# VHH binders against Mucin-5B (MUC5B): the designs that were tried, part 22

Target 1, 189 residues: Mucin-5B (MUC5B), of Homo sapiens (Human) (q9hc84r5073to5261)
Amino acid sequence: CICSMWGGSHYSTFDGTSYTFRGNCTYVLMREIHARFGNLSLYLDNHYCTASATAAAARCPRALSIHYKSMDIVLTVTMVHGKEEGLILFDQIPVSSGFSKNGVLVSVLGTTTMRVDIPALGVSVTFNGQVFQARLPYSLFHNNTEGQCGTCTNNQRDDCLQRDGTTAASCKDMAKTWLVPDSRKDGCW
Below, E stands for the ipSAE of ESMFold2; O stands for the ipSAE of OpenDDE; V2 stands for 0.75 times the mean of E and O plus 0.25 times the DockQ between their complexes.

## First folded at step 16 (VHH; framework vhh_6fv0_2)

Design t5 (from p2 with V50I S102E; at its last look DockQ between E and O 0.35; V2 from the best seeds 0.00; counts 0 for: pae O 4.2 > 2, framework grips)
Fold by ESMFold2, look of step 16:
Structure t5 (fold): chain B 189 residues (1-189), chain A 119 residues (1-119)
Amino acid sequence: as target 1 above (189 residues)
Amino acid sequence: QVQLQESGGGLVQPGGSLRLSCAASGFTFSTYWMYWVRQAPEKGLEWVSIISGYGGSTYYADSVKGRFTVSRDNAKNTLYLQMNSLKPEDAAQYYCAKEFDEGEWEDYRGQGTQVTVSS
């Protein structure tokens, strides 16, 4: 099962359904329906303004958040000496490529591509601020994913599963329902 | 008033090469990520390559890695795509696009340039 996004608005679900959705809030990309593997959850924050002291413009980068057991990992891109660089926050602390803790491995490929591996689950996630990809093994996650990445069922008919458990006519309509409320952001509540 | 104008498309044989150009105006070109994106008949939109504002970070779709090279000249406000070893499946309308944070992506791309690959 592979989910991807590019350009902040172009999604391909775990089962390969393509759709467009543009939102300026935080959304659930994927979470377990039934918590079997540490309650793995992925979020995309489309306007991540307060994570970096070096952020200068009102335009804010995207951030990918990974929750696994008691760990929170944030992947984002920041400006360092006028250049884009990947920034990985592990439990709110910046970490470097090669860091590992509690079964989670992080790395940076080149300057901005960030990778997180959870070997016990066969999970890998990559993000460079513009493109996201999450790989989940079907053998472990089949019938147990929901969010903007859809279901991992090898069946595109149920990919547009909304937060209320119903299937939307389009995945654009489904994607709206995965909003994470955030009263600090205008219109994100 | 973002303005993007693609050029350099045409008809080539398989294995041939083309170089696309994109002239940009109406925004501070050097501060934005830029994209090359393509759409083939009866297919969805597909990203091809991405380049950072300073030009040092480049990314490619798996289907074009090793064959295509993206570059930019921030002094000339121009984005380039060198396409080598072209295949029939590369035939598409190619767009350059500016990074955007709201609205529809169609407002942040040019009109496109056609690439056709045929014997």
Scores: ipSAE 0.387, ipTM 0.699, lowest interface PAE 2.9, mean pLDDT 84
Fold by OpenDDE, look of step 16:
Structure t5 (fold): chain B 189 residues (1-189), chain A 119 residues (1-119)
Amino acid sequence: as target 1 above (189 residues)
Amino acid sequence: QVQLQESGGGLVQPGGSLRLSCAASGFTFSTYWMYWVRQAPEKGLEWVSIISGYGGSTYYADSVKGRFTVSRDNAKNTLYLQMNSLKPEDAAQYYCAKEFDEGEWEDYRGQGTQVTVSS
């Protein structure tokens, strides 16, 4: 199951459904329905992305968060000496490429492409500020995911499940229901 | 109004090369990141390559790394995709797209150009 997002708004679900959604809040990209493998969850933070269609504003999302067991990993792009660089926060602590803890490996390819691997689960997540991609083994995660990435069932008919478990008319309509309520701040609505 | 027009597609043999072009108008081209995306029959939309406004940053999907090269000429408002070592699995409708402002993705891409790879 591969879920991807590019341009800050163009999604491809685990099952290959494409849709466009632009929010200015934090949203659940994916979470386990049943916490079988560390209660894995992925979030996309689009805060401060509602400004005019400038290059800076259009390059949202701002951050991707990965929660695994008790660990919290944040991937974002920051400016360092006038250059964009990947910034990885592991439990709110900046870490370097090659850092690993409790079965989670983080790395930076080039300058901005950040990668999180969970080898025991065959899970990989990449983010470079423009493109997000999550790879989850179907064997482990099938029919146990929900969020903007869908259900990982190899069935596109159920890709647009809303937070309340109902099926939306479109995945775009579905996407907004995965808003993290506590993220309603700083212009988020 | 954003206008994008792709060209350069065609039929090539495996291992062959194509160069796609995308003519842009209706927006300040140099201030936007641009994308190449593709859609094969019965498959979803797949991002192929990304390039920053002034070309300082480029990104590629794993499937095309080392084979495709994205570039742009801001003076000509044109985006390019050099595709080398083409494979059958590269066959798709290729679209150029502007990074999102608001609305639907269809509003920020062209009509596409067809790439066919066959012996």
Scores: ipSAE 0.035, ipTM 0.474, lowest interface PAE 4.2, mean pLDDT 89
ESMFold2 (binder alone), look of step 16: mean pLDDT 80; pTM 0.812

Design t6 (from p2 with G53A G55S S57N; at its last look DockQ between E and O 0.52; V2 from the best seeds 0.00; counts 0 for: pae O 2.9 > 2)
Fold by OpenDDE, look of step 16:
Order: structure tokens, then sequence, then C-alpha cells
Structure t6 (fold): chain B 189 residues (1-189), chain A 119 residues (1-119)
């Protein structure tokens, strides 16, 4: 199952459904329905997005968060000496490429492509500030995911499940229901 | 108003090459990440390649890595996609797209250019 997002608002679900959604808050990209493998969850944080057309660093999405067991990994892009660089926070601590802890490996390819691997699960997540991709083994995660990435069932008919478990008319309509409430930004509830 | 115009598509044999161009206007081209995306018949949209605004970093979908090369000329407000070693599965409508500010993605792409790969 591969879920991807590009351009800031174009999504492809685990089962291959494409849709466009633009939000200003934090949203659940995917989470386990039943916590079988460390209660894995992915979030897209758009809180730092601005309406500025000249500041690329201020464009959505800003950060991707990965929750695994008790660990919290944040992937974001920052400017360092005028250059874009990936910034990885492991439990709120900046870490370098090659960092590993409790079965989670983080790396940076080039300067901005951040990668999180969970070898025990065959899970990989990549993010460069603009493009997101999550790879989950179907054998482990099928029919046990929900969020903007869908259900990982090899069935596109159930890709647009809302937070309440109902099927939306479109995945775009579905996407907004996965808002994380009480976010840091006003209007995110 | 954002305007993007793709060109360079056509019919090629497997193993052949094409070079796509995208003429951009209506926005500060040099400050935006730019995308190539494609849509094959009966398939969804697939991102192909991305080039960053400032760093010049390039990114590719796994399906095209090693074969496609994205580049940009900010002075000409033009995006390019060099496609080598083309395969039948590369056949699609190719779109140039600007990174989103707001709204629908259709507002930030061109009309596309058709790429056909056939012997």
Amino acid sequence: as target 1 above (189 residues)
Amino acid sequence: QVQLQESGGGLVQPGGSLRLSCAASGFTFSTYWMYWVRQAPEKGLEWVSVISAYSGNTYYADSVKGRFTVSRDNAKNTLYLQMNSLKPEDAAQYYCAKEFDSGEWEDYRGQGTQVTVSS
C-alpha cells in the first residue's frame, strides 16, 4: 500500500484513488484502526502555511509527523544559510541522518529528502516538504488503516471513509473530516 | 493568472526519447517548486518529477528514476523534462504543475501534452 501527496494538496490513497484537498490545519494521513503494530500514525501539519506566493518555505505542507509506539518523529524543511535542509526531530530533539532508536531509522538523502524506516514492519515514509510517500506492507496493514490515505484494502470503493466511519461522496469531502481538533492554529477544530 | 503550457509530446518507439517543455507565466516562476505529473488512460494522476525552487534539488518517482531528468530555466520561465529510455507504460498525458497556494490543482497545471510509446 502506497500513499502519496504532492504539490501541497494532491493525494493518492493506498488503493490508488486520486483527489485534491487543501487544508490549513493538521490532518490524519493514516492511522491504525486497531493498534497492532505500535499504533502507527502519520500526520500532515499545515499550521505554518502562509498566503505568501514568494516564500516557498511558507507553503504547505510544512511538516509530517510520525507516531510509532511512544516515539514522535517530525520531518520538516528549514532554511540554513540560504539553503533548504531537512530537519528531523526525534522526540523533539534534532537528529542527524543515520539516527536510529528503538527500531526506527531516520536518514536524509541529499539535502531535503527525509526518510523514516521501520524495518520490523517494512514501513517507509519519505518527505521533502512538498512530496510525501508512505509505504506500508499490505500483508500487515491491509484493512487496518484509516485517514486521508484510505483503508489499504485494494478496493477503491472504500477509500473515502470519514472519521465517523461513513463513506463520503468524494475523498475531498472525506479529507477534511480527518482534521486534528484543538490544533495550534485558530479555526482548527 | 497562472498560465502553464506544455509542449514536446509525441509518438516514440520504446527506448526512444522526448523532451517536454513547460512555459510558465502569471507568477514568480523562480520561487515555486514545479512538478511534472502524468495521467495514463484509465489510471489516476501520478507525480513524475519535482524540482525545488531554490536548492535546485530534483526528485523522481521510482518508475522514472534513472530515465527522466527534470530541469528549469528561471530566466526563461520554462520547465523541462528529458525522458529517455521510454517504455510503453510511460504513455500518458503529461502536465506541468505549479506547487499549490490554494484552490484546485487544475488551476495550477497546463492543458498537458500527449506522450505515446509504441512500436
Scores: ipSAE 0.144, ipTM 0.567, lowest interface PAE 2.9, mean pLDDT 89
Fold by ESMFold2, look of step 16:
Structure t6 (fold): chain B 189 residues (1-189), chain A 119 residues (1-119)
Amino acid sequence: as target 1 above (189 residues)
Amino acid sequence: QVQLQESGGGLVQPGGSLRLSCAASGFTFSTYWMYWVRQAPEKGLEWVSVISAYSGNTYYADSVKGRFTVSRDNAKNTLYLQMNSLKPEDAAQYYCAKEFDSGEWEDYRGQGTQVTVSS
């Protein structure tokens, strides 16, 4: 099962359904329906502003968040001395390529391509600030994913599964239902 | 008003090379990440490459990695794509696109240039 996004708005679900969704909030990309593997969850924050930026900032980078067991890993791109660099926060602490803790391996490929592996689950996630890809093995996650990445069922007819458990006519309509409320952002509640 | 104009498309034999250019105006070109994307007949829009604004970091789709090279000249407001070892599956309309900021997708891309790979 492979889910991807490029350009901040072009998505391909785990079962290969393509759709466009333009949102400026944080959305659930994937979460386990039943917590079989540490309650794995993926989120995309389309307007991740640093502590010094307000919610009204015109341009903030995207951030990909991974929750696994009690760990929170954030992948984003930041400016360091006028240059783009990948930033990985492991439980709110910046870490470097090669960091490993509690079965999670973090790496940076080049300067801004960030990768997280969970070898026990065969899970890999990559993100460079513009494109992400998440790979989950079908053998472990079949019938147990929901979110903007859809279901991992080898059946595209159920890919547009909304938060309320119903299937939308389009995945654009489904994607809106996976909003994570955030009162600090306009229209994100 | 974002203005992007692609050029350099054409007919090439398999294994051949082609260089695309994209002239940009109406925005501060040097502060945005830039994309090359393509659309083949009866296929969806597919990203090809991305180049970052300041560091010039380059990223490629797996299907073109090692064969295509993206570059930019911020002084000339121009984006380039060098395409080597072209295959029939590379045939598509190629678009230059600005990093999403706000508005509609059509406001962030040019009109495209056609690449045809003939056996």
Scores: ipSAE 0.432, ipTM 0.740, lowest interface PAE 2.9, mean pLDDT 85
ESMFold2 (binder alone), look of step 16: mean pLDDT 82; pTM 0.833

## First folded at step 18 (VHH; framework vhh_6fv0_2)

Design u1 (from t2 with F100Y; at its last fold request DockQ between E and O 0.70; V2 from the best seeds 0.00; counts 0 for: pae O 2.3 > 2)
Fold by ESMFold2, look of step 19:
Structure u1 (fold): chain B 189 residues (1-189), chain A 119 residues (1-119)
Amino acid sequence: as target 1 above (189 residues)
Amino acid sequence: QVQLQESGGGLVQPGGSLRLSCAASGFTFSTYWMYWVRQAPEKGLEWVSVISGYGGSTYYADSVKGRFTVSRDNAKNTLYLQMNSLKPEDAAQYYCVKEYDSGEWEDYRGQGTQVTVSS
């Protein structure tokens, strides 16, 4: 099962359904329906504003968050001396390529492409601020994913599963139901 | 007004090469990520590659990794795609797309350039 997004709005679900959705909030990309594998969850924050960028918050980048067991990994891109660089926060602490802890490996490929591997689950996630890809093995995650990335069922007709458990006619309509409420962001509640 | 003009497409045999160009104007080219995307006659829109503005960082779809190379010349406001070892499945209309935060992708692309691959 592979889910991807490019351009901030072009999604391809785990089962290959393409749709467009642009939101300014944090959304659930994927979470386990039943917490079988450490309650793996993926989130996309479309307007990630760090404390260091508070005065210029209108230019906040995207961040991809991975929750696994008790760990929280944030992948984002920042400007260092006028150039784009990947920034990985592991439990809110910046880490460098090659860091590993509790079965989670992080790496940076080139300058901006960040990768997180969970080898015990065969999971890999890559993100560079513009494109993400999440790879989950069907054998472990079949019938156990929900979110903007849809279901991992080899059946595109159930891909537009909304938060309330119903299937929307379009995945664009489904995608907005996966909002993570955040009253600190305009219109994100 | 964003203006993008793709060129360099054509007919090649499997295993051949093409180099696409995209001339950009109407925005500060060097500050934006740029994409190559493609659309085959019976398939949806597929991203091919992306390149960062200042840092020159690149990322590729798995289907083209190792065969295609994206580059940019910020002094000439030009984006390039070198396509090597072309396969029949690479045949498509190729578009240069500027990074955007509102509207539709069609507002941030050129007319496209056709790549055809046949034996």
Scores: ipSAE 0.645, ipTM 0.831, lowest interface PAE 1.4, mean pLDDT 87
Fold by OpenDDE, look of step 18:
Structure u1 (fold): chain B 189 residues (1-189), chain A 119 residues (1-119)
Amino acid sequence: as target 1 above (189 residues)
Amino acid sequence: QVQLQESGGGLVQPGGSLRLSCAASGFTFSTYWMYWVRQAPEKGLEWVSVISGYGGSTYYADSVKGRFTVSRDNAKNTLYLQMNSLKPEDAAQYYCVKEYDSGEWEDYRGQGTQVTVSS
């Protein structure tokens, strides 16, 4: 099962359904319906503003968050000395390429392509600030995912699963239901 | 106003090569990530490749990895896509797309260039 997003708005679900959704908040890309493998979840923050945002050319980049067991990994891109660089935060601490902890591997290819691997699960997540891709083994995660990436069932008919467990008429309509409420962000509640 | 103009498409046989170009104007080219996307008949929009502003980072869809190479010449405000070992399934309208934060992607792309792969 492969889920992807490009341009901040174009999605392809685990089962291959394409749709467009533009949001300004944080959304659930995927999570386990039943926690079986560390309660894996992925989030996309469309405006990840930090104190160092001044270095990011007057805009807040996107950030992808991976939650696995008790670990929290944030992938984002920042400007350093006039060039793009990947920034990986492991439990709120910046780490370098090659960092590993508790079965999670992080790496940076080139300057901005960040990768998170969970070998025990066969899970890989990539993010470069512009393109997201998550690969989950069907053998482990089939019929146990929900979010903007939809279900991993090899059936596109059930891809538009909303937070309340109902199926929307379109995945675009489904996508907005996966908002993570944040009172600090205008319009994100 | 953002302007993008794709070129270089054409008809090739399977296994052949094409080089697409995208001329950009109306924005500071080097400060933006650029995309190649394609749309085949009766199929949805598919991203093909992305390159960072200064070319330090590139990314490819699995379907084209190892066969396609994205590059850019910021001095010429031009984006390129070298396509080798072309397959029939690569046939599509190819678009150059500027990264965007708002609006519709159609406002940040050109008219596209047609790639046909046939024996």
Scores: ipSAE 0.361, ipTM 0.707, lowest interface PAE 1.6, mean pLDDT 92
ESMFold2, look of step 18: ipSAE 0.614; ipTM 0.818
ESMFold2 (binder alone), look of step 18: mean pLDDT 85; pTM 0.866
ESMFold2 (binder alone), look of step 19: mean pLDDT 85; pTM 0.864
OpenDDE, look of step 19: ipSAE 0.241; ipTM 0.638
ESMFold2, fold request of step 24: ipSAE 0.583, 0.266, 0.581; ipTM 0.803, 0.632, 0.805
ESMFold2 (binder alone), fold request of step 24: mean pLDDT 84, 84, 84; pTM 0.847, 0.846, 0.845
OpenDDE, fold request of step 24: ipSAE 0.199, 0.029, 0.130; ipTM 0.607, 0.449, 0.568

Design u2 (from t2 with T31D; at its last look DockQ between E and O 0.73; V2 from the best seeds 0.00; counts 0 for: pae O 2.9 > 2)
Fold by OpenDDE, look of step 18:
Structure u2 (fold): chain B 189 residues (1-189), chain A 119 residues (1-119)
Amino acid sequence: as target 1 above (189 residues)
Amino acid sequence: QVQLQESGGGLVQPGGSLRLSCAASGFTFSDYWMYWVRQAPEKGLEWVSVISGYGGSTYYADSVKGRFTVSRDNAKNTLYLQMNSLKPEDAAQYYCVKEFDSGEWEDYRGQGTQVTVSS
């Protein structure tokens, strides 16, 4: 099962459904319906503004968050001396490419392409500030995912699963239901 | 006003090669990531490749990885896509898309260029 997003608004679900959704908040990309493998969850923050002035050149970058067991990994892109660089925060601590802890591997390809691997689960997540991709083995995660990435069932008919467990007429309509409420952000509640 | 113009498409046999170009104007080219996307008949929009402002970072869809190469010449405000080992499933209308955070992607693309792969 492969889920992807490009341009900040164009999604392809685990089962291959394409749709466009533009949001300004944080959304659940995917989470386990039943916690079986570390309660894995992925989030996209469209405006990650907690970084220093040097980290955000002119705008707040997007940030992808990976939650696995008790670990929190944040992937974002910052501007350092006029060039783009990947910034990986592991439990709020900046780490370098090659960092590994508790079965999680982080790496940076080139300057901005960040990768998180969970070898025990066969899970890989990539993010460069522009493109997101998550790979989950069907054997482990089938029929146990929900979020903007939809279900991993090899059935596009059930991809538009909303937070309340109902299926929307379109995945665009489904997408907004996966908002993570944040009163600190205008319109994100 | 953002202006993009794709070119280089055509008809090739399977295994053949094409090089697409995208001429950009109306914005500071090097300040923006650029995308190649494609759309085949009765198929959804598919992203193909993305390149950072100064070309230091590139990313490819799994379907084209190892076969396609994205590059850019910021002095010429031009984006390129070298496509090798073309397959029938690569046939599509190809668009270059400027990085955007508002509006619709159609507002940040050109007219596209058609790639056909047939024996």
Scores: ipSAE 0.098, ipTM 0.559, lowest interface PAE 2.9, mean pLDDT 91
Fold by ESMFold2, look of step 18:
Structure u2 (fold): chain B 189 residues (1-189), chain A 119 residues (1-119)
Amino acid sequence: as target 1 above (189 residues)
Amino acid sequence: QVQLQESGGGLVQPGGSLRLSCAASGFTFSDYWMYWVRQAPEKGLEWVSVISGYGGSTYYADSVKGRFTVSRDNAKNTLYLQMNSLKPEDAAQYYCVKEFDSGEWEDYRGQGTQVTVSS
């Protein structure tokens, strides 16, 4: 099962359904329906800003959040001396490539491409601020994913599963329902 | 006011090479990530490669990894895609796309350049 996004709006679900969604808030990309694997969850914050929303709005990066067991990993990109660099926060503390804790491995490829591996689950997530890709083995996650990445069922008919448990006719309509409720900011939906 | 002009497409045999260029104007080129994307009738739109504003960070779709190389020359406001070991599956209209936040990708692309791979 592979889910991806490019350009901040072009998604491909775990089962290969392509759709476009322009969200400016934090959304659930994937979470376990039944918490069998440490309650693995992926979130995308489309507008990860500091306190000055106006000054930072045009330059606010995206952030990918990974929740696994009690760990919170944030992947984002910052500007350092006019160059893009990856920033990885493990439980709110910046870490560097090669960091490993409680079965989670973090690496940086080049300067911005960040990778998180959870070997016990065969899970790999990459993000560089522009493109995200999550790989989950079908054998472990089949019938147990929901979110903007859809279901991992090898069946596109149920890909657009909404938060209320119903299937939308289009995944664009489904994607809105995965808004994280407390993430609302001015200018997001 | 964003202007992007792709060139370098053409007909090539399987296993051949092409180098695409994209001339940029109307924005501060070095401030933005740049994409190569492609569109084929039967496959739809797919991203190919992305490169950071300063040019040191690149990422590739799995289908082209190891065969294609993106680069940029910020002094010339030009984006490049070196395509080696071309396959019939690579045939498409290729677009140079500026990083965008709002609107559709079509508002941030050039006219495209056609790549055809056939024996």
Scores: ipSAE 0.429, ipTM 0.739, lowest interface PAE 2.7, mean pLDDT 84
ESMFold2 (binder alone), look of step 18: mean pLDDT 86; pTM 0.874

Design u3 (from t2 with S57T; at its last look DockQ between E and O 0.41; V2 from the best seeds 0.00; counts 0 for: pae E 3.3 > 2, framework grips)
Fold by OpenDDE, look of step 18:
Structure u3 (fold): chain B 189 residues (1-189), chain A 119 residues (1-119)
Amino acid sequence: as target 1 above (189 residues)
Amino acid sequence: QVQLQESGGGLVQPGGSLRLSCAASGFTFSTYWMYWVRQAPEKGLEWVSVISGYGGTTYYADSVKGRFTVSRDNAKNTLYLQMNSLKPEDAAQYYCVKEFDSGEWEDYRGQGTQVTVSS
């Protein structure tokens, strides 16, 4: 199962359904319906603002968050000395390419392409601020995912599953239901 | 108004090469990430490559990595896609897409250029 997003708004679900959605908040890209493999979840924050000096840019970039077991990995892109660089926060701590902990591997390819691998699960996630891709083995995650990435069932008919468990008429309509409420962000509730 | 015009498509044999171009106007070209995407009749829309405003960052889909190269000439407001070692599965309508904040992706692409790979 491969889920992807490009252009900040164009999604392809695990089962290959394409749709466009543009939001300004944080959304659930995918999460396990039943916590079988570390309660894996992915989030996209469209405006990731941090007080970190390294992230003190004129704008808040997008950030992809990966939650696995008790670990929190944030992938974002920042401007450092006038150039874009990938910034990986592992449990709120900046880490370098090659960092690994508790079965999670992080790396940076080039300058901005960040990669998170969970070898034990065959999971890989890439993000460069513009494009993300999540690869989940169907053998492990089939029929146990929900979110904007869909259900990973090899059936596009159930891809537009909303948070309340109902199926939307379109995945675009489905996408907004996966909002993560945040009172700190205007319109994100 | 954003205008994009793709060109360079055609018919090639497997293993052949093509160079696609995208002429851009109506916006500050160098300030936007640009995408190549493709759509085959039975495969849906697929992103192919992305390049940052000044070309410092590029990203490729796994399906084309090592074979395709994206580049841009900001002085000419032109995006390029060098496609080498073409395969039948590369056959598609290729679109140049501007990074966008709202609307539909179709509003930020050109008419596309057709790539056909056949022996």
Scores: ipSAE 0.292, ipTM 0.664, lowest interface PAE 1.8, mean pLDDT 91
Fold by ESMFold2, look of step 18:
Structure u3 (fold): chain B 189 residues (1-189), chain A 119 residues (1-119)
Amino acid sequence: as target 1 above (189 residues)
Amino acid sequence: QVQLQESGGGLVQPGGSLRLSCAASGFTFSTYWMYWVRQAPEKGLEWVSVISGYGGTTYYADSVKGRFTVSRDNAKNTLYLQMNSLKPEDAAQYYCVKEFDSGEWEDYRGQGTQVTVSS
């Protein structure tokens, strides 16, 4: 099962359904329906503003957040000496490529491509600020994912599963239901 | 208003090459990441490559890595895609897409240019 986003608004679900969603808040990309594997959750913040890194709120970078067990990993991009660099915050602390803790491995490939692996689950997530990809093995996660990335069922017909448990006619309609409640910002929905 | 116009598509043999161009106007081209995207018949849009505003950072989909090269000329407001070692699965309508800023309400792309790879 592979979920991806490009261009800030173009999604492909775990089962390959393509849709466009122009949300500008924080949304649930994926979470376990039943917490079998440490309650793995993925979030995309479309307008991640840090007080220390960016002065202007109008053009904040995207951030991908991973919650696993008691760990919180944030992947984002920052400017260092006029060039983009990947920034990985592990439990709110910046970490370097090669960092490993409690079964989570983080790495930076080149300058900006960030990767998180959870080998016990066969999970791999990459993010470079523009494109993300999340790989989950079907054998472990089938019938147990929900969010903007849809279901992992090898069936595109059930892909647009909404937060209330119903299937929407379009995944654009489904995607808006996955808003993280406290993530509202001016001009978002 | 943002305008994007793709060109350079055509019919090629497997293993052949094409160079696509995208002329941009109506926005400050050099400040935005630009994408190449493709759509095959009965398929969704698939991103192909992206390049930073200053041109120094590029990313590629795994399916094209090592075969395609994205570039831009900010003085000419033009985005390019050099496609080498073309395969039948590369056949698609190719689009030039401006980066979606989370504060924007519109996605911007051109009309596309057709790439056909015959065996």
Scores: ipSAE 0.330, ipTM 0.673, lowest interface PAE 3.3, mean pLDDT 83
ESMFold2 (binder alone), look of step 18: mean pLDDT 85; pTM 0.864

